# VHH binders against Methanogenesis regulatory histidine kinase FilI (filI), part 18

Target 1, 167 residues: Methanogenesis regulatory histidine kinase FilI (filI), of Methanothrix harundinacea (e5kk10r474to640)
Amino acid sequence: RDRLLSASAAASYSLLVNYDIDQIIIDVLQLLGEAVEADRAYIFENQTVDGEVLMSQRYEWTKGEVEPQINNPVLQSLPYHPDSSTFYEIISRGRPYVGLVKDLPESERAYLAPQGIVSILIVPIFVEDRLWGFIGFDDCHRERFWSNGEISVLQVAAGSIGGAFIR
Below, E stands for the ipSAE of ESMFold2; O stands for the ipSAE of OpenDDE; V2 stands for 0.75 times the mean of E and O plus 0.25 times the DockQ between their complexes.

## First folded at step 13 (VHH; framework vhh_sonelokimab_d1)

Design h3 (from e3 with S57Y; at its last look DockQ between E and O 0.46; V2 from the best seeds 0.00; counts 0 for: pae O 2.2 > 2)
Fold by ESMFold2, look of step 13:
Structure h3 (fold): chain B 167 residues (1-167), chain A 121 residues (1-121)
Amino acid sequence: as target 1 above (167 residues)
Amino acid sequence: DVQLVESGGGLVQPGGSLRLSCAASGFTFSRYAVGWFRQAPGKEREFIGAISTSGGYTYYAVSEKGRFTISRDNSKNTLYLQMNSLRPEDTAVYYCAASRYWTDYYDYDYWGQGTLVTVSS
């Protein structure tokens, strides 16, 4: 989408120019979330504790009436559960994760359905070859199709976000 | 075991119409999103569009712009492509494909052998 390309370019520029990372990331989430017409956009950061990788939600943008999840304690220090879920394997290899919640394994549905998510896109964020975390987009109303063009542009945006965390 | 078989291709005049069918077997058709691609000689395969598992949602690549309609009948394990106002540029091998995911980003899991559509000037 041309609108999404413009949003991604603006997001990349903002990340290169500004040093207030927290506010810039929130502005980037809004810019990208509006461009793809999502209901939520968010970033999770990974931490490794005792050899286990955990994910925690750090940033969120929501559209209108959609319930924010930024203060949901279930989304802090959450394990990936690689024995019962393919999510970690998919994104750690650099592959976006695309799904309709109704079609996902119960292990993923247990965390996604209570948030009201119908369709989800997750794009991994790498910093120096390490899976730092991911950026995600929710549609809470429709079975949203995620096109190759949209995902490819969002992968570039995720790279810019990862680059900003190096600096 | 898994098969997708396209049919309905052939020679048609410019401005004409064709309806392609794709018969599925060997998997649970209703659990897959299904879509159409085409490949003209010497060109890369091009996504036309897809329809969700229930048939409730369709997505079309901008290039088709309403000349093509995708539908499915889960009771018959069949995907359809109605092609109207055909042009010589539509000459290609048309493929149906099935995916576990509602996107055209991933390689599709299953592919048909293709059916040739020729639109003569």
Scores: ipSAE 0.466, ipTM 0.752, lowest interface PAE 1.7, mean pLDDT 87
Fold by OpenDDE, look of step 13:
Structure h3 (fold): chain B 167 residues (1-167), chain A 121 residues (1-121)
Amino acid sequence: as target 1 above (167 residues)
Amino acid sequence: DVQLVESGGGLVQPGGSLRLSCAASGFTFSRYAVGWFRQAPGKEREFIGAISTSGGYTYYAVSEKGRFTISRDNSKNTLYLQMNSLRPEDTAVYYCAASRYWTDYYDYDYWGQGTLVTVSS
């Protein structure tokens, strides 16, 4: 927990003082990803196209030899509806999306299981009270439980990330 | 109709043990992570622990590790909570809950009505 707190604080500071957002985001993903011992950390951005909300992976960090998903075309301009409608509802309310992939609804497993995700934690990113996207953490090896304590720390980090994108 | 019904509560002396059961009906029990919560008088509801759909993974609140054991039998649509070394501060209404999204953060999809556990000399 202390490691995560320190990582979150460092991430927040970096986001405040650096203006190269693309580079610093990757560094922040690595910092947070390592702190929570994730295999992947990533950021998705929401866009509204013709009245439909789509999500696109914009940034990614992977641990070691874990296969990156940054080049996965399926994760670009991906609609929330209908398969991830519940997911969208959850994060739109500012709630984290968390669980074991095997326990999730089939429609959600269909997207997550092929990526090799065993445990997932997603924290929404808001910009000026609008859902901008989300930050995610994947464990591809272990069944794990992210505690409310861990989630709270990452929510603070997500807030800092959101703040950085409005600069 | 979805239903979770807790049973096994009652009066027990400090240091005693108790086993709670939660019988589920009206939904596909094996597709849900399930867990236990409790609420003492004048206190907030607190998470005790949860178990994955298959039963292969359990998670406990730090305060309850070692004393409480959660298990499930999907063939019987039943969730269990074995409580050992009970203390007066364990006095509470105990609730079982089910969710597709497993965390101590979320409100669970389904809740039981609770069973009262009283630990007293």
Scores: ipSAE 0.282, ipTM 0.643, lowest interface PAE 2.2, mean pLDDT 91
ESMFold2 (binder alone), look of step 13: mean pLDDT 83; pTM 0.858

Design h4 (from e3 with R100T Y108F; at its last look DockQ between E and O 0.25; V2 from the best seeds 0.00; counts 0 for: pae O 9.3 > 2)
Fold by OpenDDE, look of step 13:
Structure h4 (fold): chain B 167 residues (1-167), chain A 121 residues (1-121)
Amino acid sequence: as target 1 above (167 residues)
Amino acid sequence: DVQLVESGGGLVQPGGSLRLSCAASGFTFSRYAVGWFRQAPGKEREFIGAISTSGGSTYYAVSEKGRFTISRDNSKNTLYLQMNSLRPEDTAVYYCAASTYWTDYYDFDYWGQGTLVTVSS
């Protein structure tokens, strides 16, 4: 936990002092990903196209030999509705989304299972009270259950990330 | 409107069994982890256990392992608590709750009104 707190603080600081967010985001993902012992950390950005909200993976960090998904076309311009409507509702309220892939609806498993994800944690990113996207952490090896404390720390980090996007 | 409605509470003798139900409405039940709590008079609310969205995983408070079993039927939007070998100290108002996520320390978004269970000779 102390490691995660330190990582979050470092991430927040980096986001404040660096001007090029694209250069720092991957480092932040690595920092946080390692702190929570994730196999993959990533950021998705929301866009509205023709009245439909879509999510696209913009940044990714992977641990070691874990196969990156940054080039996966399925993770670009992916609609929330109808398959992930509940997910959208949850994160839109500022709530984290945590679960085991095996417990998710088939429609969501269709996207996550091929990636080898076992456990997933998602924290929404807001920019000026608008849902901008989310940061996610995948575990591809074990079923895990994050504590509220851990989630809270990552929520703070997510806030810092959101703040950085408006600078 | 989101609703969780507990039922099945009542008076039972020590050593008896009771099955509580929690009927959910107003939200996508199958996408929420759900669990049971209880609160005895003059005591703090305590966690009993929780079950994952699909029902594939359960977690119980250490003190309740073995006597209580949690299950769910997503087709019926219903959560269950099977209580066996009941004791007078199990007397409490029992609450069901729903959470948007599965965690070690549960932060539940929705709560039922509770159902009273009285264990007495």
Scores: ipSAE 0.010, ipTM 0.298, lowest interface PAE 9.3, mean pLDDT 89
Fold by ESMFold2, look of step 13:
Structure h4 (fold): chain B 167 residues (1-167), chain A 121 residues (1-121)
Amino acid sequence: as target 1 above (167 residues)
Amino acid sequence: DVQLVESGGGLVQPGGSLRLSCAASGFTFSRYAVGWFRQAPGKEREFIGAISTSGGSTYYAVSEKGRFTISRDNSKNTLYLQMNSLRPEDTAVYYCAASTYWTDYYDFDYWGQGTLVTVSS
């Protein structure tokens, strides 16, 4: 717990004082991922194409021998499908998306289960009141509990990441 | 008609033990994470811990580790809280609650009415 608070503070400071955002984001994902003991940490960015919001994975950190997904083409230009999936509804309103993959709707399970994810936490990233994207954390081994304290600290970190993107 | 009904509360001397039960009806119990909260008079409701949908994982928020054990029996639609080494500061109304999420972040979807536990000589 102390590690997560310390990691979040260090990540926020690093994002404030450094100008090379791509280099820093990779380091921040590792710092946060290790602090929460996740198997993957990643960032997706949204783009609007022909009126449709699409998400693309831009950054990833993995622990040990967990299979990386950064080069998975299925995770590029992926539509949210808001009429058939609640994911966009939840995160666009600023709420974390959290739970056990086996308990999630099929529309989300179809993309999450092939990645080996057992437990997931997604925290939205807002830039100037729009949903810029999100940061996510996977546990690929356990039914991991995501506490309010952990989520709150990671929401602060997501805000710092969003702030860095407008600079 | 969703119901969560706690039982097993009562008066216990310091150092004693109690097992609370929570009977669930009106929803698919095995699809919900379930947990225990307590509220002492005049204080905010406090999260005690939760157990995953299958019972494969448990989480405990109480810093006095090892005194409380959460379990569930999905065949009986029942959640349990075993409390050992009880102290006067454990005096509270104990609530069970159910959530679709494996977390204590969201407000739980369903709540029981509570059972009073009093730890006093």
Scores: ipSAE 0.435, ipTM 0.725, lowest interface PAE 2.2, mean pLDDT 87
ESMFold2 (binder alone), look of step 13: mean pLDDT 80; pTM 0.824

Design h5 (from e3 with S99T Y108F; at its last look DockQ between E and O 0.01; V2 from the best seeds 0.00; counts 0 for: pae E 5.5 > 2, placed apart)
Fold by OpenDDE, look of step 13:
Structure h5 (fold): chain B 167 residues (1-167), chain A 121 residues (1-121)
Amino acid sequence: as target 1 above (167 residues)
Amino acid sequence: DVQLVESGGGLVQPGGSLRLSCAASGFTFSRYAVGWFRQAPGKEREFIGAISTSGGSTYYAVSEKGRFTISRDNSKNTLYLQMNSLRPEDTAVYYCAATRYWTDYYDFDYWGQGTLVTVSS
């Protein structure tokens, strides 16, 4: 937990002082991903197109030999509804989305299981009062329980990330 | 049974245009990213481009960007490839493919049988 706190602090600082936002985001994902021992860390951005809210993966970090998903077209302009409606409802309320993939709704498992994800933690990113997107952490090896403490730290980090995108 | 059926191929003169279609059936088309590949005689299959599930994002090989346009109609379970300014080197069998999981542009769940495009004077 101390490692995660330090990582979060470092991430927040980097987001404030650095001018290359794209590289910094990737560095932050790595920093946080390693701190929580995730296999993947990523950021999705929401866009509204013709009245429909879509999510697109914009940034990704992967650990070691884990296959990146940055080039997966399925993860671009992906609608929340109807398949991820529960997910959208949860994060729209500012709540984290946490669980084992095996326990998630079938429609969500359909997108996550092929990626080899076992455990997932999603934290929404808000810009002002609008849901901008979310940051996610995947474990592809083990079933894990994310503690409230860990989640809280990552929520703070998510806030910092959101702040960086309005610069 | 899952099927991807390409159509629209044929003979076209250099500088001409052609629109290919890929009709999908047997699976939930809107849940899959779909794309186009081609294989010329004596050459390896190459990626042309792909389109996201909703159609909001497209990806193209660098060599084909600007000349080819990919679109989809989920209500018709159909994928399209608009090809403009065709060249003899575009002669190939064109394949459509569908995937839920993409690793290296070649790992698709389903493939069509292909349609031949011949560009010749």
Scores: ipSAE 0.054, ipTM 0.526, lowest interface PAE 2.3, mean pLDDT 89
Fold by ESMFold2, look of step 13:
Structure h5 (fold): chain B 167 residues (1-167), chain A 121 residues (1-121)
Amino acid sequence: as target 1 above (167 residues)
Amino acid sequence: DVQLVESGGGLVQPGGSLRLSCAASGFTFSRYAVGWFRQAPGKEREFIGAISTSGGSTYYAVSEKGRFTISRDNSKNTLYLQMNSLRPEDTAVYYCAATRYWTDYYDFDYWGQGTLVTVSS
């Protein structure tokens, strides 16, 4: 409630007033991750290679003993597999991607389960109406459902980050 | 031949309780997340909540928290909705729905025909 709104406001303000985007993004991920009690918060960036859209992890915050994935080579230049996965369809339309990893399609589960992820929330980042990438939270301990407030906080952050990239 | 059939609807007084059932056939029920929606006349369909494939995890819409309980019995291919403390605004057609992969809380693949619940004196 107050803490989610406070974290969202602080993150948006930091992205608006600071122009060194790389220095600020990790602090924003920590601020938001702590507010929603996530185990990991991260940003992936898209790159187009030979007409194929690939995703790569660029930023990460982790809580406590949670294993970082920032140096995991499997999460670099990773295709979306749009013909066998619903992930791209959902986020490219501007919708949050949510769920319990055990209930996700095998194509997504194959990459999420080895990271120890139990529950996931992903929101797209658009820059000038193009899917630039996405921001997300992991819960590595609980089968949890993300509240509308938690989803909204991440959607606001995604918009602010997209706006900062334009600047 | 996927089929979802709701039952247990009817007339109930304000403050009362009602238990809805949804019988599933034509697919492997235990591999699907299942949930309940409702639609009052002239309004958009509204998500009530859903339950994971095993029944171990349940999500409820914020406005319905604490009054409604979703459960499933995979051995009987049946989804349940227990509704307590019913109010006139709960009057609607109630639908069960199923999805193979629950990656969007509101996007389900298969739908029942609905059962009418009327809450009035």
Scores: ipSAE 0.141, ipTM 0.541, lowest interface PAE 5.5, mean pLDDT 85
ESMFold2 (binder alone), look of step 13: mean pLDDT 81; pTM 0.835

Design h6 (from e3 with Y101H D109E; at its last look DockQ between E and O 0.02; V2 from the best seeds 0.00; counts 0 for: pae O 10.0 > 2, placed apart)
Fold by OpenDDE, look of step 13:
Structure h6 (fold): chain B 167 residues (1-167), chain A 121 residues (1-121)
Amino acid sequence: as target 1 above (167 residues)
Amino acid sequence: DVQLVESGGGLVQPGGSLRLSCAASGFTFSRYAVGWFRQAPGKEREFIGAISTSGGSTYYAVSEKGRFTISRDNSKNTLYLQMNSLRPEDTAVYYCAASRHWTDYYDYEYWGQGTLVTVSS
């Protein structure tokens, strides 16, 4: 937990002082991903098209041997509804989306299982009180329980990321 | 002036059905996502469901899946809520709302005054 706290603090600082936001975001993903021992860390951005909210993966970090999903076209302009309605409802309320893939709704599992995800934690990113997107952490190897403490730290980090996008 | 006017509310017995309508005016209805909310006495307002601008996409609150159906007619500037298998806990004031900037679950720009639905034996 101390490692995660330190990582979060470092991430927040980097987001404040650096100008290359794209590189910094990737560095932050790595930093946080390693701190929580995730296999993948990523950021999705929301876009509104014809009154519908779509999500697109913008950034990704993967642990060494894990196959990246950055080039997966399915993860671009992906509608939340109807397949990920539960997911959208949760994160729109500012709540973390966490669980084992096997326990998720079938429609959501259909997208996550093919990616080899076993455990997932999503933290929403807000910009000026609007849902901008989310940051996610995947474990592709083990079932895990994410503690409230861990989630809280990552929520703070998500806040910092959101703040960085206002610049 | 922008206006959303709900209608169709009333008293219904448990297990009954009811169809609510929301008539929109004063704005370009077809450019807005629209949805239904409800608020029971002493409770917070809760989301029921929404429909995209074209009507091509609908989504519902997890708790309401299967019983409620949302549709729209852009030629009539009207939003509909079909409610089936109504329960006493569905008693609430039902609101329609519209959002042009669909950035989060609760970011709706225009709201109706609501229509009361009472489910009671």
Scores: ipSAE 0.005, ipTM 0.297, lowest interface PAE 10.0, mean pLDDT 88
Fold by ESMFold2, look of step 13:
Order: C-alpha cells, then sequence, then structure tokens
Structure h6 (fold): chain B 167 residues (1-167), chain A 121 residues (1-121)
C-alpha cells in the first residue's frame, strides 16, 4: 500500500503542475498501473445521447505484451445496459466496481472476457457532481484481490483526475 | 436457511497450533469467496484473509505475519484456518464470512457466529 500511496501522490502532483493534459493522463495511467501491478489502465468518458448515457474509452496504458484495447470499436459509444447490468447504478453512486470476471453476470462477462480480463477494478470519476467517466484496471493473468486500502487510494487519485478535467 | 458454523476453537498454550473449520450450508458455497476475521474484546473486527471461489488464490492481511494458512474444500462446503505459533495476542473470537466479491472493500454477505480461541499467557 505504501507503493500505491506514493504513486497516487506523484500522480496528483503531476496533474496539478503540468499543462499537457493528454500526456499527463497517459503518464498517470502508467504510474498507477505499475503501482498496482495491473496489465491495463484506462479512462472512459461518458456522453449522453438522446437521454442515454454511453461510455467511450479515451486513454489506455498497457503492460508489455498485453493486447491493447484502445482501438477496439466495441468500447466506443457503449451503453451501460442498466436493464441487464448493475454497473451504472454502482459507479454512479460513487462506488467501485470490482471482482473476478468469471463471477460476474453473463451480460458483463460477454464484454470483459473477450478482452482477456481475469480481474477488474473500476473507480468512478466525477466532475461537478456528475459521473464524467471512470478509470479502470485490468489483470489479465491473475485472480487479483483488490484490497480496501488499494481501492481507497485509487478513489483519491480519481478525484485528482476529475479536478484536472475541470481546468 | 443460510448457515456458516465455525468450530475448532478452544484453549491453547502459547506456541501451539489450532485448525479452525467453517461448515457452510443453505447456499452454493463454491460461488462465494470466503474469509476469516477475528475480534478481540473491545476491539474492532479485523480481517485476517480470504480465499477465492475456486480456492486458486489466497490473500492475507499484514497482521497474519506468515503464521496462518487459509484453505477450502468445495466438495465438503468447508473453509479452514490453520493457525501456528499462537501468541496471547491471537486471543479473539474468530469468524468466517462469505462474499460474492473478491475484495475486502464491501461488507461480507454471510457471517458465522464465531468460535473463541484463547491463548493463555
Amino acid sequence: as target 1 above (167 residues)
Amino acid sequence: DVQLVESGGGLVQPGGSLRLSCAASGFTFSRYAVGWFRQAPGKEREFIGAISTSGGSTYYAVSEKGRFTISRDNSKNTLYLQMNSLRPEDTAVYYCAASRHWTDYYDYEYWGQGTLVTVSS
């Protein structure tokens, strides 16, 4: 947890002092992804189209030989499907979405398993009290346990990222 | 009805060992991650560790200090805690608990009644 606390502090500082937001976000994803030993770290942005909230992947960091998903068209303008999934309800309330893909409902597994994801953690990003999007972390190799300490630190980091998008 | 029943607690001398068992019924045990907690008198409940649904992965909190081993047998609907090199500070009520999530962020859904472990000084 000390490694992650240090990474979160460094990420927050970088977001405060730098002017190139796109490069800073990529550096932050790498810093956090390496600290939690994830295989992917990414940011999705929400948009509302005709009253429906859709998510689109905007940034990604991958470790080594892990298959990138940044150009996967399935991950652009993707609806949350609240009638068959509780994902939106969980993250819109400020709660992390966490677990093993094999233990998730089929509707959610259908999108996550083809990406090779074994364990997933999603932390919401709020801007001006609205769910702007989320930051996510994939482990594609391990049944990774996501501790309360890790999640709490990453929630703080997500707040710093939200602050940077206001500027 | 859902039940988690701990057993194997009792009085043990410092340096001794105990194996706790947790028998599960009334739910599909193999679909839950399961873990151990303990609570000393007047203290908050403390997470010891957990084991994934298949038993393929274990997680131990730092307080475990390498002396405890968690295992499960899904064919017997049973979770185990092997405790070695016991110390008076390990005196507590030990609880098993089950969750659909592989994390300790959310409250566990099902809880046992606890078994008392006393390590005499």
Scores: ipSAE 0.394, ipTM 0.683, lowest interface PAE 1.8, mean pLDDT 87
ESMFold2 (binder alone), look of step 13: mean pLDDT 82; pTM 0.845

## First folded at step 14 (VHH; framework vhh_sonelokimab_d1)

Design i1 (from e3 with A98K; at its last look DockQ between E and O 0.01; V2 from the best seeds 0.00; counts 0 for: pae E 12.7 > 2, placed apart)
Fold by ESMFold2, look of step 14:
Structure i1 (fold): chain B 167 residues (1-167), chain A 121 residues (1-121)
Amino acid sequence: as target 1 above (167 residues)
Amino acid sequence: DVQLVESGGGLVQPGGSLRLSCAASGFTFSRYAVGWFRQAPGKEREFIGAISTSGGSTYYAVSEKGRFTISRDNSKNTLYLQMNSLRPEDTAVYYCAKSRYWTDYYDYDYWGQGTLVTVSS
């Protein structure tokens, strides 16, 4: 049995049957983060202000001694910067954002490297056909790749998370 | 619009070396990961390896055992594949490919027409 598939199924079930969504989301992030061997798992929520989309970190799980970012004020009301970065264009089209931080454009490295991130995987969360935000996973120690199979399972989990936010 | 043109294929004896080139146009080459695939007669297309946007990271299929080296020159919009210690089972049409997203080594949206490499005798 695939550990990630089992974690995704457990996360989806927890989101369907429990009404304390804040604690459930943190538990889900732990389940998924451990299954993919990440150092951080987190959720950002989007807000549109005067036509500009901003992102804010709302939930986080960290493995052991990894520095939390949940109280980092730089990660609140953060613009996507579409003129210098295509991050919004990629995830708003429903596509994952995946890579080694050293290989990303400088505009994105400037946000990611200070957090100690080496490898990153972002999966968008849609609610009622709009980009509500995203779930992300960091490896802060190693250069690594997540497979298309892992990404597909996490895309399903992101859909379950989006479903929970409309209830 | 997007174009990828492979060149450098041909006939080579076992143990020989060959360098393939892939000329890219119609997109900002330096913003995308690029990779090499091959398809032997009667076989499915097989991933060989890929290289990051800057060339700082490479990934190779295990079957190559370090015989192949991928490189890129962003100033020339060109991807390369250096193949050494060639064997008859390396006979295939070789394709270069462009990633759909900047750093996605697993999802490709454009391929070239290919260049034939024949390793015989």
Scores: ipSAE 0.000, ipTM 0.207, lowest interface PAE 12.7, mean pLDDT 82
Fold by OpenDDE, look of step 14:
Structure i1 (fold): chain B 167 residues (1-167), chain A 121 residues (1-121)
Amino acid sequence: as target 1 above (167 residues)
Amino acid sequence: DVQLVESGGGLVQPGGSLRLSCAASGFTFSRYAVGWFRQAPGKEREFIGAISTSGGSTYYAVSEKGRFTISRDNSKNTLYLQMNSLRPEDTAVYYCAKSRYWTDYYDYDYWGQGTLVTVSS
């Protein structure tokens, strides 16, 4: 946890003082991803197109042996509804989406299981009280419990990320 | 059992157009993204594009963007591929595929048998 706290603090600082947001975000994902020992860390951005809310993966970090998804076209302009309506409901209320993939509802399991994800933690990113997107962490190897403390730290980091996008 | 059946293939002259259909059954069609692929003789199968469950979003390979349009009718469990300005190099067997949610664009769990499209003068 101490490592995560330090990583989060460093991430927040970097987001405040640096001007190259894109590069800093990638660095932040790596920093946080490594701190929580995730296999993959990523950021999705929400967009509304023709009245439909879509999510698109914008940033990604992966451990060396993990297949990146940054070039996966199906992760661009992906609608929340109806497939991920529960997910959207959760994060839109500022709640973390967390758990073991095997314990998730069938519809959500169908998203994640094929990717080999065992444990997932997603934290929403808000910008001026609007759901901007979310940051996610995947573990493809371990069933893990995400503590409230860990989640809280990452929520702070998510807040810092959101703040950086409006500067 | 999941089934995908392509149709609409045939012979067409360069510059022509063709619309392919894919009839899906054996699964809740509206819950899955679906896509189109093609394989030319002696070449690897290549991604053409995919469409989201609602049909609100489409994804295309860069090389095909602008000429090909993917659409779907969930009420008919049917996927479509509109191909315009066809070229001889578009000659291939065209496949529709069922994608898992959030899957790699090369990782689909079911495929049709394909329909042959031949572009020749």
Scores: ipSAE 0.000, ipTM 0.240, lowest interface PAE 12.1, mean pLDDT 88
ESMFold2 (binder alone), look of step 14: mean pLDDT 82; pTM 0.839

